# Designs tried in a protein design chat: miniprotein binders against p40896. Part 12

Target 1, 331 residues: p40896
Amino acid sequence: MLMPKSVALLRIRYTLEAALARGFTTVRDCGGAEGFLKAEIRQGSLNGPRLITCGHAISQTGGHGDLRSGALPASAFDSCSCHFGQVGVVADGVPECYKAAREEFRRGADFIKIMGGGGVASPTDKISNKQFCDDEIKALVDVANSYHTYVTAHAYTAEAIQNCIKLGVKGIEHGNLLDERTAELMAELGCYLTPTLVTYKVMGSDQFSAFLGPENSRKNTEVLYKGIDAMKIAQKKKVKICFGSDLLGPLYGYQTQEFRIRGKVQTTQEILLSATVTPAEMNGLGDKLGQIKPGFIADLLMMKSNPLDDITILDEPESNILFVMKEGRIY

## First folded at step 22 (miniprotein)

Design CC6
Fold by OpenDDE base, fold request of step 25:
Structure CC6 (fold): chain B 331 residues (1-331), chain A 101 residues (1-101)
Amino acid sequence: as target 1 above (331 residues)
Amino acid sequence: GSRVMVYVELPKPTTDLEEIKEKLRKLAEELAKKLKEEGLEAKEVAVVVIEDGRIKIVGEVTLEKPTNDAEEIYKEAKELLEKLYDGRPVKYIFVAVSDLE
């Protein structure tokens, strides 16, 4: 979605505060949030979740991060803006990949996000596209490794996923079309899967389906019904699973519906682990965050009822959360 | 099982064990009230202490007998506190109880 960055920035405060109020004490942004936001949150200029950021998602020309229409000239690159800002940058070839990744780290990124396959909302790619050449992915991984962090990839298909993870990518965003073999490989390599089922559900709804053009709607439908199966497969093969939403712009308010959707395929315990322990581990915070243990950061939700009894209460945070504590402060 | 939790935020962090115990008593009373209102009895008592943005103390005890009595809850919570408290400042005190499964 293309919108002026300035307009997106005007929504940042609200978006961050709302996310925190919904119970998210830490949020990983996989494209758009700039590093300065972390400083502002730490300093108290913004109230929001602790942010883990990648800056811009790195994409090839015509990839999922390149939302230019085919009619626009090459010079007309302007990435889309989401609730956190502009999502992507374009890098073609090893030197540009080096530069792009290094620039994100220079700007304060904690990890690198790449578009490893086609997407739903991008106009010039297909879901079936494998994006980036092997040397490009390797270049991005090498840079991330030099900063002692990871690369995560947007990828739907088994092919795209396997291609990424074999080259050292440690995270897969979405993964809706993974198969058993892919899941096995992910588990073996210790890769993390972050399903984002709610985004497809919402975009496919009667209310919001018009947001997508005909082609994007088709793609959305394709991945929506496969996502739940992908999660089942991933769980069966003991893939590490993180919680995600990936909602665009005004749809961000539906982020908690992911709990409800996952309740159909995961146990409540599995869901809660995916939203606490597992993502903490993925981001090198497993010894500090995501558990109620001595020495851990005091991120807590006080709730009216026990989500272990009904996970859907987490989809109604306004009614069920009494307060959110982040780092020992109640908000 | 379901868990009921109450908490108190201290105006200032304290190392005064007696003050902490006093707050703990009040929390126990609040819990007992909630339990009675819901027709529940606690089988487990947990205490969590937080300061400086971090969890300092976590302790749990299984009760010999289910109870909704404030004094019994307090007794168990107090014993946990006395056992676990290391003298560091306390800002938040949480007490949780679980009902019978």
Scores: ipSAE 0.289, ipTM 0.658, lowest interface PAE 0.9, mean pLDDT 87
Fold by ESMFold2, fold request of step 25:
Structure CC6 (fold): chain B 331 residues (1-331), chain A 101 residues (1-101)
Amino acid sequence: as target 1 above (331 residues)
Amino acid sequence: GSRVMVYVELPKPTTDLEEIKEKLRKLAEELAKKLKEEGLEAKEVAVVVIEDGRIKIVGEVTLEKPTNDAEEIYKEAKELLEKLYDGRPVKYIFVAVSDLE
């Protein structure tokens, strides 16, 4: 059944410590990491990356983030960060959307995460369906604008993406069925795309054949095959691309394989920028983080060799990182 | 055929085989309940354990006759675990049943 809230929070600690050890000095969490974890990391009571959080992802009744009744184990393999316990909240209608978003900001969120399309293996979501009505999305964007931040949306299809960004959504998570027209619109509107391909690759492996049914396998195959194509389209159309991996799913140990997958589509420089400069800019931190410059925060990796020569060394952090520095402290 | 699976994430990694077996028993009980509610029986039992998001143990067994009994599922899952467990810390335990009739 559902994981208790306290267990879900303890799980996040181990995941975050592992992410820091693998070289992720700042992580944007799209669901599950509570604001009080930021304070514990800042104080040194918890070793982990700097956190940028949305608190709970917001969904409508029966949507991807609705954890009340669905096929719970299958949701754990979704690359979206909506997980068990307090990870997702439900809001139907404009007034509930206002309230839900305001509550997340009251609890310390830095941005709002919404569900804009169906997830793989969700019992109620169809991968092609829109999740929220237009006025609900606009309400969430209005609240985020009033806090001088943004809404990012889980969305797979070109139509869902276009609807979200036309209503003021700044970021798109996944976007596996992106087409050229939609990528052009994203670039025109200055939107960010954060693909997360590694989990789909692992979920499609023979090792997990016992755990996927035929319909979920079909859904996963569709989004996997199209995900690399979508990244090629986004890159061609100059969409701002951020690096993403599933830090909260049960397969977080594979998170650095995303670097290797990206190497099939992007240059090493493009990949490094997507993991540093671009996400720092998205989150208003471009003058403090994402670069090695005087006056910037001392977040550094010491590597055995140069990732510009071979990006795959970042997929082998145990062998290639000599130390991780965060805010001048070595871990 | 279709699959039914359940899993648990431990609060911290463990090497305590008895703790892992107790979690396995609870998962087998949950699977049996789901099978009985649907009027189904299974002929295949599988166990996966994951440490820190990486696959560590994968085992499957095909039964001589179908079952929806929690103790039979647990017995088969336990035997797979005991055969395959190598003493490394475990964080996630998955149990699945398949070949449903």
Scores: ipSAE 0.011, ipTM 0.390, lowest interface PAE 9.5, mean pLDDT 77

## First folded at step 23 (miniprotein)

Design DD2
Fold by OpenDDE base, look of step 23:
Structure DD2 (fold): chain B 331 residues (1-331), chain A 101 residues (1-101)
Amino acid sequence: as target 1 above (331 residues)
Amino acid sequence: GSTVMVYVELPEPTTDLEEIKEKLRKLAEELAKKLKEKGLEAKEVAYVVIEDGRIKIVGSVTLEKPTNDAEEIYKEAKELLEKLYDGRPVKYIFVAVSDLE
């Protein structure tokens, strides 16, 4: 990042406070959030949602986590997981995958994120690319399993998704190009899908037409229209679905629009489950989070209106949330 | 499952059990109405109160059968409150219905 670390930290503070104010009491970060933030939030020196973090997303050279221009030499990229503001790290081969995953855990990761296929925002890969070899994915899964946690993968295509989940990946981020067979397999294996429809909508909007370059815009268009269909297929096949947004940088303010978008294809109940019980279960917190009952952590939204009546109320938190409670404290 | 919560604020903290019960009745009616409108049923009802400036989940009742009947919800809520809060001041009453399917 071209900004001073001090400025970046101030922006992080704002982002976290804003997310909490929007009613998110727990947030899973799938690339870039540093482990020290969790400690600061727990200690109360930083106000924000409870963070579940993976550290850096692990990617192959030229993969979705490798944001280097094809014109840049290899030396222009430091694959060190210690770099501030970097979303991904590069690991090629089984030994490097072992090292990369272990390094993220050393730094306090709760799970591992991998790039299992091509992406929209990366400059050098195609959406149709399957990323990592089978032995690399297995290596990453084996490490995560040794820490009694999971791997989630960025994957769009049916091929990439199937490849990941057959190797023990338990989460799929996006999944916009999944088919019925893939959804059936996900349901059978107990995999979690996290659609992120809002990111494509916002990036493809006129307001942010300059946000993506021409190639990335093309890729964005490709996955935007398929995402809704993918969600319908996943629901039909009873795939476990989590709430997600995947908004980059300044777009993070649109986080709650995912509720509005999903309202067109999911029931209010399905959406609420995806934002509470299901993600809690995915992260091993099903006995502590996602419900209001004795023994659970007191994470509550006090609202003027009931989101069961209209899910879009959650897209207008400034008008509808009276207060946010996290761990019994009102913010 | 999904959880819905309805709340009532009392003008002042009260230990009047009858007042609390009446507020619970109203909460139950509101919940039942919303449940019916959505074709939902409650399986579990949780109750929270504000004590010492903090919200506490004080208990829950698993219903014998899922219901959107206000009277049934009220009955369970009443019994739980009588057990848990008799004699304690209550300013805010919250009823949360969990496991909506």
Scores: ipSAE 0.026, ipTM 0.398, lowest interface PAE 6.3, mean pLDDT 82
Fold by ESMFold2, look of step 24:
Structure DD2 (fold): chain B 331 residues (1-331), chain A 101 residues (1-101)
Amino acid sequence: as target 1 above (331 residues)
Amino acid sequence: GSTVMVYVELPEPTTDLEEIKEKLRKLAEELAKKLKEKGLEAKEVAYVVIEDGRIKIVGSVTLEKPTNDAEEIYKEAKELLEKLYDGRPVKYIFVAVSDLE
């Protein structure tokens, strides 16, 4: 996971420039993009999408954001003196949760990301794990509310999702094992779901299965096969759905394949709204971004053909985008 | 359906409606040339005006008959401009045609 600071900076720069070139004029990052990157993009020192950031994702000890091997002692995390490229921080108990969330806001975060359940890629947790106690989640939500923003949570299982949203979490990342009752509850509470199906398709391929160990490969297989069904449930129950890819490291170039996968579940209009209007609303930007209307910020794609006729042209941006405009500037 | 688009970035923002119309005419000529080179005609004409990072004017019209004639494209874009122009400086002008056959 660790790499020299200069190499990590070059990879982040490349990743942001490539995302803009693929047509993403605004990106919400759920771990790893710190607030100083927003300033550099705003000033024009970096070409990239507008960033909405959480800084570091917040995890319990042994949770999805805790990247330490289970064979290492607890002090191993403290032995890494490099902070660049770290995507998560560990907080246990209410006071540490208050402090961790406040620290992210101090560093320029726009929202708080937490690990509400187990993950695929982390070394010491199970997908079925519920993570954080109720009072810890409530503490994180209280801090986000005091900054007039929201908490979004990594969660796969129906139980983890329900626990988070009942405690005031407004967004769910992934949600691959969502059931009908949970989708109903999300819709009733006005919560947002950001599915990220492409990651599991790619990680399960022969090309990339080596990134996972045997147990993580089993976890990934479970979420892959359930993911399309969960998306169908969410769409049927009218959950507010945002577009996301959650690609890990070298897989980032596959992000537009999510458009193609979504075509199995959503209409072309639903997919376009999920990538524009709905995420703008989630982030308090619905009166400025996400639509082509007088007075809105000039974030525009000009396509060679109409994505309403064929959504898959968005998975072929090099062939189909005539220009990308962000804030009235062509890239 | 497919779209063909042309645009111009003005060296200085302008409020001179006649200068804007002159730019529209040249853009319409460029669109017509592109359509004729491909053997296509268009049934929809649209334009977008962007100033200071914001969308200022957006409009479109559907024609009764397809066209690749520069003057007809210009006439439709000019009429929309005259109806929608609010007197503020213009920096970018885009003209697009769509519904190609």
Scores: ipSAE 0.136, ipTM 0.583, lowest interface PAE 4.8, mean pLDDT 80

